# VH-VL binders against q39962, part 2

Target 1, 193 residues: q39962
Amino acid sequence: DPTDGFTEVPLTEDNFVIQKPYDKPLNDRYSYKNGIRRLWVYENDKPFKVGSPTRPRTEIRIKGHDYSSGVWQFEGQVHVPEGTSGVTVMQVFGAVNKATALQLRVYNGDLKSYKSNSVATDIYNKWLRVNVIHKVGKGEITVFINGQQKLVVNDDGPAEHYFKCGVYAAPDGSSNYMESRWKNIKLYKSDNK
Below, E stands for the ipSAE of ESMFold2; O stands for the ipSAE of OpenDDE; V2 stands for 0.75 times the mean of E and O plus 0.25 times the DockQ between their complexes.

## First folded at step 1 (VH-VL)

Design ia1 (framework fv_imsidolimab)
Fold by ESMFold2-Fast, scan of step 1:
Structure ia1 (fold): chain C 193 residues (1-193), chain A 119 residues (1-119), chain B 112 residues (1-112)
Amino acid sequence: as target 1 above (193 residues)
Amino acid sequence: QVQLVQSGAEVKKPGASVKVSCKASGYTFTSYYMNWVRQAPRQGLEWMGMINPSGGSTRLNQKFKDRVTMTRDTSTSTVYMELSSLRSEDTAVYYCARDEYWDDYFDYWGQGTLVTVSS
Amino acid sequence: DIVMTQTPLSLSVTPGQPASISCRSSQSLLHSDGKTYFYWYLHKPGQPPQLLIYEVSNRFSGVPDRFSGSGSGTDFTLKISRVEAEDVGVYYCMQSIQLPYTFGGGTKVEIK
């Protein structure tokens, strides 16, 4: 299991910051009901910050445990409805020359590292367990889907890091409507490996 | 339309400093990084560094790090490149060039500023 | 630093004839995000440099169809199908996958 050898770091609602279009009240783009967090955005929504050149997002930013060293793990279960495409659903934030060390994106039902490596296919309308381990000392990020290792990549250099999940419209284009649903979001840490 | 307008030619003596400006218009100034690239006579293009106009953070080529400073003024949509301890080898045309950090290509360039370093 | 090597150093072309310029990088320019951080610029006499090709093969706005870029990894080519007088200048390749951003040494294109 990807969590073997890790210790859970407790998260509360105070650790979940929702980044959403600046002109929308929270409940217009986010809901939390029966353990499921639903995040959605339209391609023509405003960015998170006034004047920002970034595309629309509704993302959970996990706060309180930003890291620059050690071995950290994100866990969550994700459900992407059919029709959602051209969207980042999970990020490892922080890089020397880029904002992110990793983005997992959905394109036409496939989950990919950016536009390149497919980590899962035919993902629409089903729950996937996603685990992402960042070994900062090695500069390495490993992605597991349903407990199976699917990707190992280098991070993008030293930075303060944290995890995000939700929907963030891809720079190369997106569907008109984008949605992801998340449950059982957890954070883990281990001693240096 | 996008325009980058640079300050006029400068003649400096060895050991002096020069400060070149680049005034942006036609787009949201803080949405694009600004790079500085120079070309000495009969030499190739050489990247000096870049500035994020939003936060003011810079990434500088180590070759120039001890002598170059990049700043911006968001109220006037202007970036500045200051090069100190000038040598004759710094005689060059200095260009500002706009890019999106994630794409890292220079889509629009200023007209260039000739800096001549002579005794 | 990533070293960018261009060949040839110069070429003279009869108007209407094709031209080909090569650029090689000391390491792969393919990033994990799926993009190849490689570009071609043209520096015409009396003008600032201008972007021709971004991300290996994409023509920038206003660039004529006679220009094409190709390549992958460490080996890249710029082709001009029919060289015109206005194409005279020095062509530069560039990488932006790693700081410092580096340019090739340039290829001077002249009319014969």
Scores: ipSAE 0.005, ipTM 0.452, lowest interface PAE 15.9, mean pLDDT 88

Design ia2 (framework fv_imsidolimab; at its last look DockQ between E and O 0.08; V2 from the best seeds 0.00; counts 0 for: pae E 8.2 > 2, placed apart)
Fold by ESMFold2, look of step 2:
Structure ia2 (fold): chain C 193 residues (1-193), chain A 120 residues (1-120), chain B 112 residues (1-112)
Amino acid sequence: as target 1 above (193 residues)
Amino acid sequence: QVQLVQSGAEVKKPGASVKVSCKASGYTFTSYYMNWVRQAPRQGLEWMGMINPSGGSTRLNQKFKDRVTMTRDTSTSTVYMELSSLRSEDTAVYYCARGDYEWLEAFDIWGQGTLVTVSS
Amino acid sequence: DIVMTQTPLSLSVTPGQPASISCRSSQSLLHSDGKTYFYWYLHKPGQPPQLLIYEVSNRFSGVPDRFSGSGSGTDFTLKISRVEAEDVGVYYCMQSIQLPYTFGGGTKVEIK
């Protein structure tokens, strides 16, 4: 199991900071009911930052546990409804050559690392358990789907890192409506360096 | 309104140090990298390095690594660049420039520039 | 380091006429994430540099429609469909695909 050898880092609602279109109240793009967090945007929504040309997002930014060293793990279960495409659903933020070390994107029912390597297929309308382990000292990020290792990538060197999940419209190919649902979001830290 | 305001011009002797400040306002200081770029007289632009204000980590152009220190003060939203062992070729205008880490990887807002003159 | 080579070094343009500036990188600026990390800046006299074009062809906010960028891989072009007096300055290309970030040597645009 990908959590073997890890200690859970407790999270409270204070750790779940929502980034959303700047002109929308929170409940217009986010809900939390019965343990499920629903995050959505439309392709023509405003960006998160006033004056930015970036695409729209509604994302959980996990705050309070930014890291630049050690071994950290994100865990959560994600559900993507059919019709959502061209969207980032999970990120490891922080890199030198680019903003992120990892983006997991959905294109036409496939989960991919950016536009490239397939991580999982036929993902619509079901819950997937996602685990992402970041070994900062080795510069490695490992992705697990339903407990099975699917991908190992290198990060882009030292940075301040944090995890995000939700929906963030990709540069191209976004559907008009984009949604992801998340439950059982947890953070872990290894006892080892 | 997003602004980067730099400290005033400096005149220095060879071998001295200079510390240029760049005060940010109008945005979340810790959400953007701060870069330093210089331009010597009759020359092009040269990237010196950057600092992540949230953690204070830096990435420096190897050309300057032994002589440049970048720091920040989050309570005043200010970044500092210190260049030591000054030489006459360090005479330049020094700019701070903000980079959005998530979408741009380039510099959207620049300070007004600080002229540093190194002469005997 | 990635070398960015601009041509021409300078050009004099009759107002209202087009201008074209080329930039060549010593290696591809297309990253595996699908982005091409290539940008154009304008350094007007008496002002700090300003971003014109990001990711090859996208005009930054407030940049007039007469500016357009194109290119791929290692070869890039900035075009000004009709040069105006306010366009005078030195144009720089830049890459941010790897550290250190590097600029081209600049192309000075003057009005005849």
Scores: ipSAE 0.016, ipTM 0.623, lowest interface PAE 8.2, mean pLDDT 90
Fold by OpenDDE, look of step 2:
Structure ia2 (fold): chain C 193 residues (1-193), chain A 120 residues (1-120), chain B 112 residues (1-112)
Amino acid sequence: as target 1 above (193 residues)
Amino acid sequence: QVQLVQSGAEVKKPGASVKVSCKASGYTFTSYYMNWVRQAPRQGLEWMGMINPSGGSTRLNQKFKDRVTMTRDTSTSTVYMELSSLRSEDTAVYYCARGDYEWLEAFDIWGQGTLVTVSS
Amino acid sequence: DIVMTQTPLSLSVTPGQPASISCRSSQSLLHSDGKTYFYWYLHKPGQPPQLLIYEVSNRFSGVPDRFSGSGSGTDFTLKISRVEAEDVGVYYCMQSIQLPYTFGGGTKVEIK
């Protein structure tokens, strides 16, 4: 199991900061019911900040555990409804040459690293266990789906990092309506380097 | 080695246009916004606008909306700022500055600056 | 537009002595995402501006620990515990919570 050798970091609701269209109330793009966090956005929604040129998003920003060293792991179960496409559902933020070390995107039912490197196929209407391990010292990110290793990539250099998940419209190919659901979001840290 | 290299100094007449370039290197060009900031003599810093190199969308300071055009060439990792209908008060050093949006939403890398002098 | 007001306009400091610069914004710079979109820059003579502090109190890479930022909401302070010759220049605060981004008027720091 990808969590072997890791210690869970206790999270509270204060660690879950929501970024959403700046002109919408939270409950119009986010809900938390029965342990499930539902995040959605429309292609024509406003960005998360006034004047921002970025695409629309509704994302959870894990706050309080930003890291620049060590071995960290994000775990969560994600459900993407059919019809959602052209959207980032999970991010490892922070890099030297770009804004993010990793983006997991959904295109037509396939889960990919950005626009390439298929991670999983036929993911619609299913709960997938997602584990992302970031070994900062090695500059390495490993992605597990349902406990199976699917991807190993470089992190593009040391930076300040944190995890995000939800929906962030991709540059192209976005569906009008985009949604992801998350449950059992956890953070782990390993004493190993 | 992340750096921004700007074009050389310009001397223009009132009413003319000037186009300043900013070439980026050492990083993924389309992953960061590019801002333009100027400083007139004995004045402070003034933000003019920004461009998203991915797609070319711009956000401009309303003060310059009718006179400023920002463009980019992804093949050369270069951003351009064109200012038209130049006036004497446009005399300033113009800087391009990289914006690392969201995480470090500030200008972390700057060009060396381009002096634009407007005089009759 | 958000107005950024810096004080003082200038100060002359004996090397090794502390300095303090204030910046106030016309509205809160705290965003709903939990970040405060406030920054400090130093503009040294003959050089482009450089980032000193991001998000109120975080030193940018390479910035000496004699620099510190504090504040919240609309009131912010930059402190230099021991001013050195290399710290000479004009300091600017900036907000980026909304467009247009705006700078303070600047504070000129000189060595006495």
Scores: ipSAE 0.026, ipTM 0.588, lowest interface PAE 6.7, mean pLDDT 93
Fold by ESMFold2-Fast, scan of step 1:
Structure ia2 (fold): chain C 193 residues (1-193), chain A 120 residues (1-120), chain B 112 residues (1-112)
Amino acid sequence: as target 1 above (193 residues)
Amino acid sequence: QVQLVQSGAEVKKPGASVKVSCKASGYTFTSYYMNWVRQAPRQGLEWMGMINPSGGSTRLNQKFKDRVTMTRDTSTSTVYMELSSLRSEDTAVYYCARGDYEWLEAFDIWGQGTLVTVSS
Amino acid sequence: DIVMTQTPLSLSVTPGQPASISCRSSQSLLHSDGKTYFYWYLHKPGQPPQLLIYEVSNRFSGVPDRFSGSGSGTDFTLKISRVEAEDVGVYYCMQSIQLPYTFGGGTKVEIK
């Protein structure tokens, strides 16, 4: 199991910051009910920050445990409705010369590392367990889907890091509506290298 | 209104150090990276490095790494760039420029520039 | 380091006429994340540089639609469909795909 050897770092609602279009109240693009967090945007929504040229997003930013060293793990279960495409659903934030070390994106029912490596296919309308381990000292990010290792990539160098999940419209284009649902979001840390 | 206001022109002797300031206003100081870019008369624009004002971490161009120090003061929303062991080739206009955390590589707001002249 | 080469070094344009500026990078600026880390800046006399175009073809807020960017990989072009007096200055391309970030040598645009 990807969590073997890790210790859970407890998260409360205070650890979940919702980054949403600046002109929308929280409940217009986010809901949390019965353990399920639903996040959505439209392709023509405003960006997270006023004046920013970034595309629209509604993302959970996990705060309180930003890291620059050690071995950290994100875990969550994700459900992507059919029709959502051209969207980042999970990020490892922080890199030397760019904002992110990794983005997992949905394109036409496939979950990919950016536009390249598929980590899961035919993902629409089903729950997937996603685990992402970042070994900072090794410069390595490993992605597991349903407990199976699917991807190993370099992290693009040292930075302050944290995890995000939700919906963030891809720079190359997206569907007109984007939605992801998340449950059982957990954070882990290992004291072993 | 978002603004970056830099300190005034400096004249230094070879071997001295110079410390240029850049004061931010009109936005949340710790939510954006700050870059330093210089323009020497014969070399064009040259990126020196950047600082994350939140934690104070820096990414420096290796060309300047042994001579440049970037710091910030969150209480005054000010970043500083100090360049030591000055040479005549360091005569340039020095700019601070803002990069968004989610878009840190594009410089959307620039300071007015500070002319540093190194002469004997 | 990635080298950015701009052509021409300068051009003089009659008001209302088009202008075209080229920039070539020594390596591809397309990242595996799908973004091309390429930008255009304008440096007007007596003012700091200002962002014109980001990620090859996107006009920054407030930039007139007479400015357009295009290109891919290593070859990029900035076009001004109708040059106005306010467009005078030095234009710089920039890459941010790897450290250190590097700029082109600049193209000076003047009105005849």
Scores: ipSAE 0.069, ipTM 0.694, lowest interface PAE 6.1, mean pLDDT 90
ESMFold2 (binder alone), look of step 2: mean pLDDT 92; pTM 0.944

Design ia3 (framework fv_imsidolimab)
Fold by ESMFold2-Fast, scan of step 1:
Order: C-alpha cells, then structure tokens, then sequence
Structure ia3 (fold): chain C 193 residues (1-193), chain A 122 residues (1-122), chain B 112 residues (1-112)
C-alpha cells in the first residue's frame, strides 16, 4: 500500500482553506456533506484574486504543514462527473522556475500529468484513490492510482511545497462547467530518505 | 421518470451466445453505472458485472470474465450484456440495474429493468 | 469474495405479526469514510427486485415505516413490525464495499 512506512499527520477543518472566485460566497461553489467535499466552477467565473490573470478555481489548499524537505504524502479519493474537462484536480505546489511541481488534470475522461502523461483512463463517474508521494531530497514525485504506481516525475527544484485539490480551469481551455468531489483527504510523512 | 427496458425472452442451445439489451430513459445515461444481475431458477441473485456508460470501462465478476462482455451505445442510451458458451446452468432471468449516483457514496441499485428470461436447452 | 449469510431460509408469518431476518458478512462492511455499504432488497413474484433499505438503516423512497434495518460491522437485521400480504417475496441482503458485489442467499417470507 502507498502509505506503508508513513505516519499520518492529523488534519482538522482548520487545515482546509477554500480558494474560490472572489465574488462568490462559499456555498455557491463548494459544499461538504456526508464526508464528501464538492468543488465546482464555471469557465467564465472570476479568478481567486481581484485583478489576477489566473483562470477560475475552487480548490482546497492544505495549510499548516507546508514543507521544503523530507518525504510527504497526499491521499484522497476523487470523483469527476462526466462533462468536466480541461481542469486541474490536484496539485503539488512549489517549484523553482514555475508555480507547481505537479498538476493532475482531467482531459476528456483521462487523468494526466499536465497535458501529457496519462496516469488513468476512463475516470468519469467513479471514485479513484489518489496517493502522491514527494521525496524532496531526491527531487521525485510518485503518483499512485488505486494503490498502483502510475507516474514518477522530477519536482523541478527546491521550494516551499503544499498540496491542493479541487477544480482549477486549465490555461489552454476547459469545459463550461467543472466539478470534482473529494473524500478521505489525508496527509502523511515518513523519516525514510 | 427513470425507465430501464430490456429485450425479450431468448431460447438458446448449449454452446450458443446471447446478447441482452437494456435501454435507459428519463435521466442522463452517462452519469450512472449500469450493473447486470442474474437469478437462476430456485437460486439467489448473482452479480455479473458493471459498465461505466461514459467511457465504456467494465468491472466483471471473475466467475464470468471469460464469457461475458458488456458494451454500451451512447446514441441510443442502451447497454448490452453478451454471454457466450451457454450452459444449462445459465438459464436465468437477467436484470440490468442502475447504480445510484456513484459520487453520492451509496452504491446501491435504485432502478431495475423488467428482466430477460434466457432459457438454455437442447 | 465477501460471503453474505442469511437466516432463516424461509419463514411463514401470520398477518399483522412481526418478522425478523438476519444477514452476516464474512468481513466488516464499515468503510474508513464512516459508512457501512450494506443494503436490503425485496424480490416479489413476477417483478424485478426493489430496494428497501440502504446503508443499513435508511428506507428508500416509498418504503413503509414498518420496515427497519439495523446492525453494524458484520451483523445486520431487517425487521418488519407488522407483516402484510404485499410483503411476501424473497428478501436479499447485499454488500458493495468491494467487488464482486455479493448477495445473501435470500429469505422467503410467506403469509400463513
């Protein structure tokens, strides 16, 4: 299991910050019911910050455990409804020459690293268990889907890092409506190098 | 109103194949998984497998994996279950059953087709 | 595979009397999300199966309140407080915590 050798880092609701279009109240783009966190945006929504050129998002930013060293792991189960495309659903934030070390994006039912390497196909309307391990000292990020290793990439240099999940419209275009649902979000760390 | 309408009864000889259809209406076809469940005479319900109508991916019961194929046609909102190398013990009523919105975390069968009787005899 | 064991195989009930059906799973149906992936269905003669109870104790739409589900982990019970003629049929429990989905062997309920 990807969590073997890891110790869970407890998270409370205070560790989950929702980044949403600046002009929308929380409940217009986010809900939390029966353990399921639902996040959605429309392609023409406003960005997170006034005056920002970024595309619309509703994302959970995990706070309180930003890291620049060590071995850290994100775990969550994600469900993407049919019709959602051109959207980032999970990020490892922080890189030397760009904002993110990894983005997992949905394009036409496939889950990809940015717009390239596929990590899962035909993902619509089913729950996927996503585990992402970042070994900072090795500059390596590994992605597991349903417990199976699917991707290993370089993290593109040292930075302060944290995990995000939800929906963030891709810069190259998106569907009119974007939604993802998340449950059982957990954070882990390991003393292994 | 959600409806699942299945094809009519079939009589087949041992070794033949049968293809049962299930036409959905009254909801967004690609938003719900479709399951196939059978019941042989004087026996219980048995799960055969499921299909995601959006991408066409399937999860099949290992007992049937070498003989069962599940497909769908999104233009007609229809799912198909084909069972090959038929034996007398495949005589059963075959049901399609819609799995409640996967994302709500319930995973139950809220609507069922009327059933298709498949009789395998010489 | 998760094995679902139902008892009794059948029962005959005088109209208006209570009935109780048990189902036992070979492993826990409680998920780490706090939900128990357990259901009850009724299969009436000449009709497709119909959902009665989802997630142990929740009645599906239109199901009379004389039906109640209870249990946890591996042991579950369906109770009918006052059996009526329309309740005749075969009752099945089901789990959906892992594939393959599995059903109990069924309990036939008849009126005396």
Amino acid sequence: as target 1 above (193 residues)
Amino acid sequence: QVQLVQSGAEVKKPGASVKVSCKASGYTFTSYYMNWVRQAPRQGLEWMGMINPSGGSTRLNQKFKDRVTMTRDTSTSTVYMELSSLRSEDTAVYYCAREYDWSEGYYYFDYWGQGTLVTVSS
Amino acid sequence: DIVMTQTPLSLSVTPGQPASISCRSSQSLLHSDGKTYFYWYLHKPGQPPQLLIYEVSNRFSGVPDRFSGSGSGTDFTLKISRVEAEDVGVYYCMQSIQLPYTFGGGTKVEIK
Scores: ipSAE 0.007, ipTM 0.461, lowest interface PAE 14.6, mean pLDDT 88

Design ia4 (framework fv_imsidolimab)
Fold by ESMFold2-Fast, scan of step 1:
Structure ia4 (fold): chain C 193 residues (1-193), chain A 118 residues (1-118), chain B 112 residues (1-112)
Amino acid sequence: as target 1 above (193 residues)
Amino acid sequence: QVQLVQSGAEVKKPGASVKVSCKASGYTFTSYYMNWVRQAPRQGLEWMGMINPSGGSTRLNQKFKDRVTMTRDTSTSTVYMELSSLRSEDTAVYYCARSWDEYGFDYWGQGTLVTVSS
Amino acid sequence: DIVMTQTPLSLSVTPGQPASISCRSSQSLLHSDGKTYFYWYLHKPGQPPQLLIYEVSNRFSGVPDRFSGSGSGTDFTLKISRVEAEDVGVYYCMQSIQLPYTFGGGTKVEIK
């Protein structure tokens, strides 16, 4: 199991900051009930801050455990409804020449690292368990789907890092409506390198 | 490696227009916004505006509206800033600078000196 | 427009001694997402400006650890623990929470 050798870092609601279109009340783009967090945007929504050039998003930013060293792991279960495409559903934030070290994006039912390297296929309307391990000292990010290793990539250099999940419209080719649902979001760390 | 290379120095007369270029390399051109910032002699940095190289949309500082135009050419990975109706007060070094979300302006061009004199 | 005020206007520092620069904004730079949209840049003689610190306290790639940023809301500080000759230049703060983006007036750092 990807979590073997890791210690869970407890998260509370105070660790979940929702970034959403600035002109929308929280409940117009986010809901949390019965353990399931639903996040959605439309392609013509406003960015998350006034004046930001970024595409629309509704994302959970995990706060309180930003890291620049060590071995850290994100875990969550994700459900992407059919029709959602051109959207980032999970990020490892922080890189030397970019904002992100990794984005997991959905294109036409396939889960990909950015616009390349398929991680999983035919993902619509199913719960997938996603684990992402970042070994900062090695500059390495490993992605597991349903407990199986699917991707190993180099991170893009040192930075302060944190995890995000939800929906963040891709630069081009997003669907009119984008939604993801998340449950059992957990954070882990390890002393192993 | 990221590089932003700007066109060379220009000398213009009052009332003329100047068009400064900024050629990007070492990254995906359409994934980052490009900003223009100027510095007049013995003054600080002043933001002029920005362009999204993907769609070509712009956001301009109102101080320069009606005189500044920002465009791009995706085939050459180049952005342009044109300033019209030049005055002596427009004498400055003009910089292009890319931006990405929380990083602000992470890489800058070398600067282009524009001198406006009669 | 958000006004950014820097103090002091200039510093003359003996090599190896610390330096401290302050920046104050006319309104809070804290966004509802929990982030503060505040930056420090260094403009060295004969070079373009370069990013030192983003989001208040994070060092940009290649920036030495003798540089540190701190602050919250409207009050921010850049500290250099031991000033070196290569640190000479004009330091600028900036906000990007609101258009137009605005810079402080600059602080010139010189070696004695």
Scores: ipSAE 0.014, ipTM 0.562, lowest interface PAE 8.0, mean pLDDT 89

Design ia5 (framework fv_imsidolimab)
Fold by ESMFold2-Fast, scan of step 1:
Structure ia5 (fold): chain C 193 residues (1-193), chain A 124 residues (1-124), chain B 112 residues (1-112)
Amino acid sequence: as target 1 above (193 residues)
Amino acid sequence: QVQLVQSGAEVKKPGASVKVSCKASGYTFTSYYMNWVRQAPRQGLEWMGMINPSGGSTRLNQKFKDRVTMTRDTSTSTVYMELSSLRSEDTAVYYCARDVYYDEDSGYWYFDLWGQGTLVTVSS
Amino acid sequence: DIVMTQTPLSLSVTPGQPASISCRSSQSLLHSDGKTYFYWYLHKPGQPPQLLIYEVSNRFSGVPDRFSGSGSGTDFTLKISRVEAEDVGVYYCMQSIQLPYTFGGGTKVEIK
């Protein structure tokens, strides 16, 4: 199991910051009911910050445990409704020459590392368990889907890092409506380097 | 008004150090990375490095890493670039330039606002 | 280091006529995130450089619509549909896909 050898780092609601279009009240783009967090945007929504050139998002930014060293792991279960495409659903933030070290994006029912390698296919309307391990000392990020290793990539250098999940419209274009649902979001760390 | 104001011209001897300042106003100082770019006479633009004003971390051009130091003072919204062991070829106009990094939101690395420039002359 | 090569070194243009400037990078500027980290700046006499175009083709706020950028991968072009006296200066391309960030050698635009 990807969590073997890791210690859970407890998360509370105070650790979840919702980044949403600046002109929308929270409930217009986010809900949390019965353990399930639902995040959505429309392609023409405003960016998170006034004046920003970025595309619209509703994302959970996990705060309180930003890291620049060590071995850290994100875990969550994700459900993507049919019709959602051209959207980032999970990020490892922080890199030397860019904002992110990794983005997992949905394109036409496939989950990909950016626009390249498919880590899962035919994902619509089902729950997937996603685990992402970042070994900072090795510069390595590993992605597991349903407990199986699917991807190993380099992290593009040192930075302060944290995990995000939700919906973030891709720069190359997206569907008119984008939604993801998340449950059982957990954070882990290991003393093994 | 959003602006970057740099310190005045300097004349230095070979082997000396120079410290140029860049004071930001009209925006949240810690939300934007600050770069330093120079231009020697009849030469093009050359990137020296950048600083994150929030944490103070820097990324420096390898060419200058042994001679350049970048720092900031959040209480005065000012960044500094210090260049040591000056040579005649360091004679240049030095610019500070704000990166479009609207906290974590922008994700873009380009310069949307520049200081007026500081002429540093190294003469023997 | 990524090398940025600009052509021509200089252009003399009659007011109202078009101008075209090229920039070539030694490596692709397309990142795995889907963005191309390429920009155009103008350095006018007596002023600091100013941003014209970001991410290949996006005109920066306040930049006249007579300026346009295009290109992909390693080959990029800046076009001015009708050159005006105020456009005199040195134009620079830049990449920010990897450190150190590098500029082209510049193209000087003068009025005939």
Scores: ipSAE 0.035, ipTM 0.627, lowest interface PAE 5.5, mean pLDDT 89

Design ia6 (framework fv_imsidolimab)
Fold by ESMFold2-Fast, scan of step 1:
Structure ia6 (fold): chain C 193 residues (1-193), chain A 123 residues (1-123), chain B 112 residues (1-112)
Amino acid sequence: as target 1 above (193 residues)
Amino acid sequence: QVQLVQSGAEVKKPGASVKVSCKASGYTFTSYYMNWVRQAPRQGLEWMGMINPSGGSTRLNQKFKDRVTMTRDTSTSTVYMELSSLRSEDTAVYYCARGTYVEDDTYTWFDYWGQGTLVTVSS
Amino acid sequence: DIVMTQTPLSLSVTPGQPASISCRSSQSLLHSDGKTYFYWYLHKPGQPPQLLIYEVSNRFSGVPDRFSGSGSGTDFTLKISRVEAEDVGVYYCMQSIQLPYTFGGGTKVEIK
């Protein structure tokens, strides 16, 4: 199991910061009910920051455990409704000369690393367990889907890092409506690898 | 290595227009916004606007919006800034500067700058 | 627009002595994401501006450790622990929390 050898780092609601279109109240683009966090945006929504040129998002930013060293792991279960495409659903934030070390994106039912490597196919309307391990000392990020290793990539250099999940419209275009649902979001740390 | 190389100095008469270029190399051109910043003699730095090289969308400073056009050519990795209806107060050094990573706006500093293009507007 | 005010307008520093530059913003630069969208640039004679400090206190690649940034909210300081000849130029603060991005008026640093 990807979590073998890791210690869970407790997360509370105070560790979940919702980044949403600046002109929308929280409940217009986010809900948390019965353990399931639902995040959605429309392609013509406003960006997170007033005047920002970025595309719309509703994302959970995990706060309180930013890291620049060690071995850290994100875990979550994700459900993407059919029709959602051109969207980032999970990020490893922080790289030496750019914002992100990894983005997992959905394109037409396939989960990819950015627009390049496919990590899972035919993902619509089912729950997927996603584990992402970042070994900072090795500069390595490993992605597991349903407990199976699917991707190993370089992290593109040292930075302060953290994890995000939700929906963030891809820069090359998206569906009119984007939604992801998340449950059992957990954070782990290990000093053994 | 990241490089931004700008076109050479220009001398223009009032009422003319000027088009300055900025050629990028050493990175994925469409992954970062390109900003334009100017400095008039004895004045500070002034942000003019930015362009997303991927789709060509722009965000312009309201001060310049009626006179400034920003475009790009992805085949040559070049960004252009055209300023029309020139006045003597437009005499300045114009810089391009690499800015926001297009996939996330939490990286918004200007990390690499072109060498600058002096535009002189005189009668 | 967010107004960025720098003090002093100029500094003449004896070589090897420290220098301190202040920048004040007309509103908080702290975003709800926990980041402060504040930067320091150096404009050396005959060169384009260069990034020194990003997000208040982080030195950009290649910047000597004699440069340090500090501050929060609306009040920021750039400190040079030991000014050298190569540090001559005009220092500018900048904010990127709101469009239009705005710069301070600049602080000229000279050494005798």
Scores: ipSAE 0.016, ipTM 0.584, lowest interface PAE 5.6, mean pLDDT 90

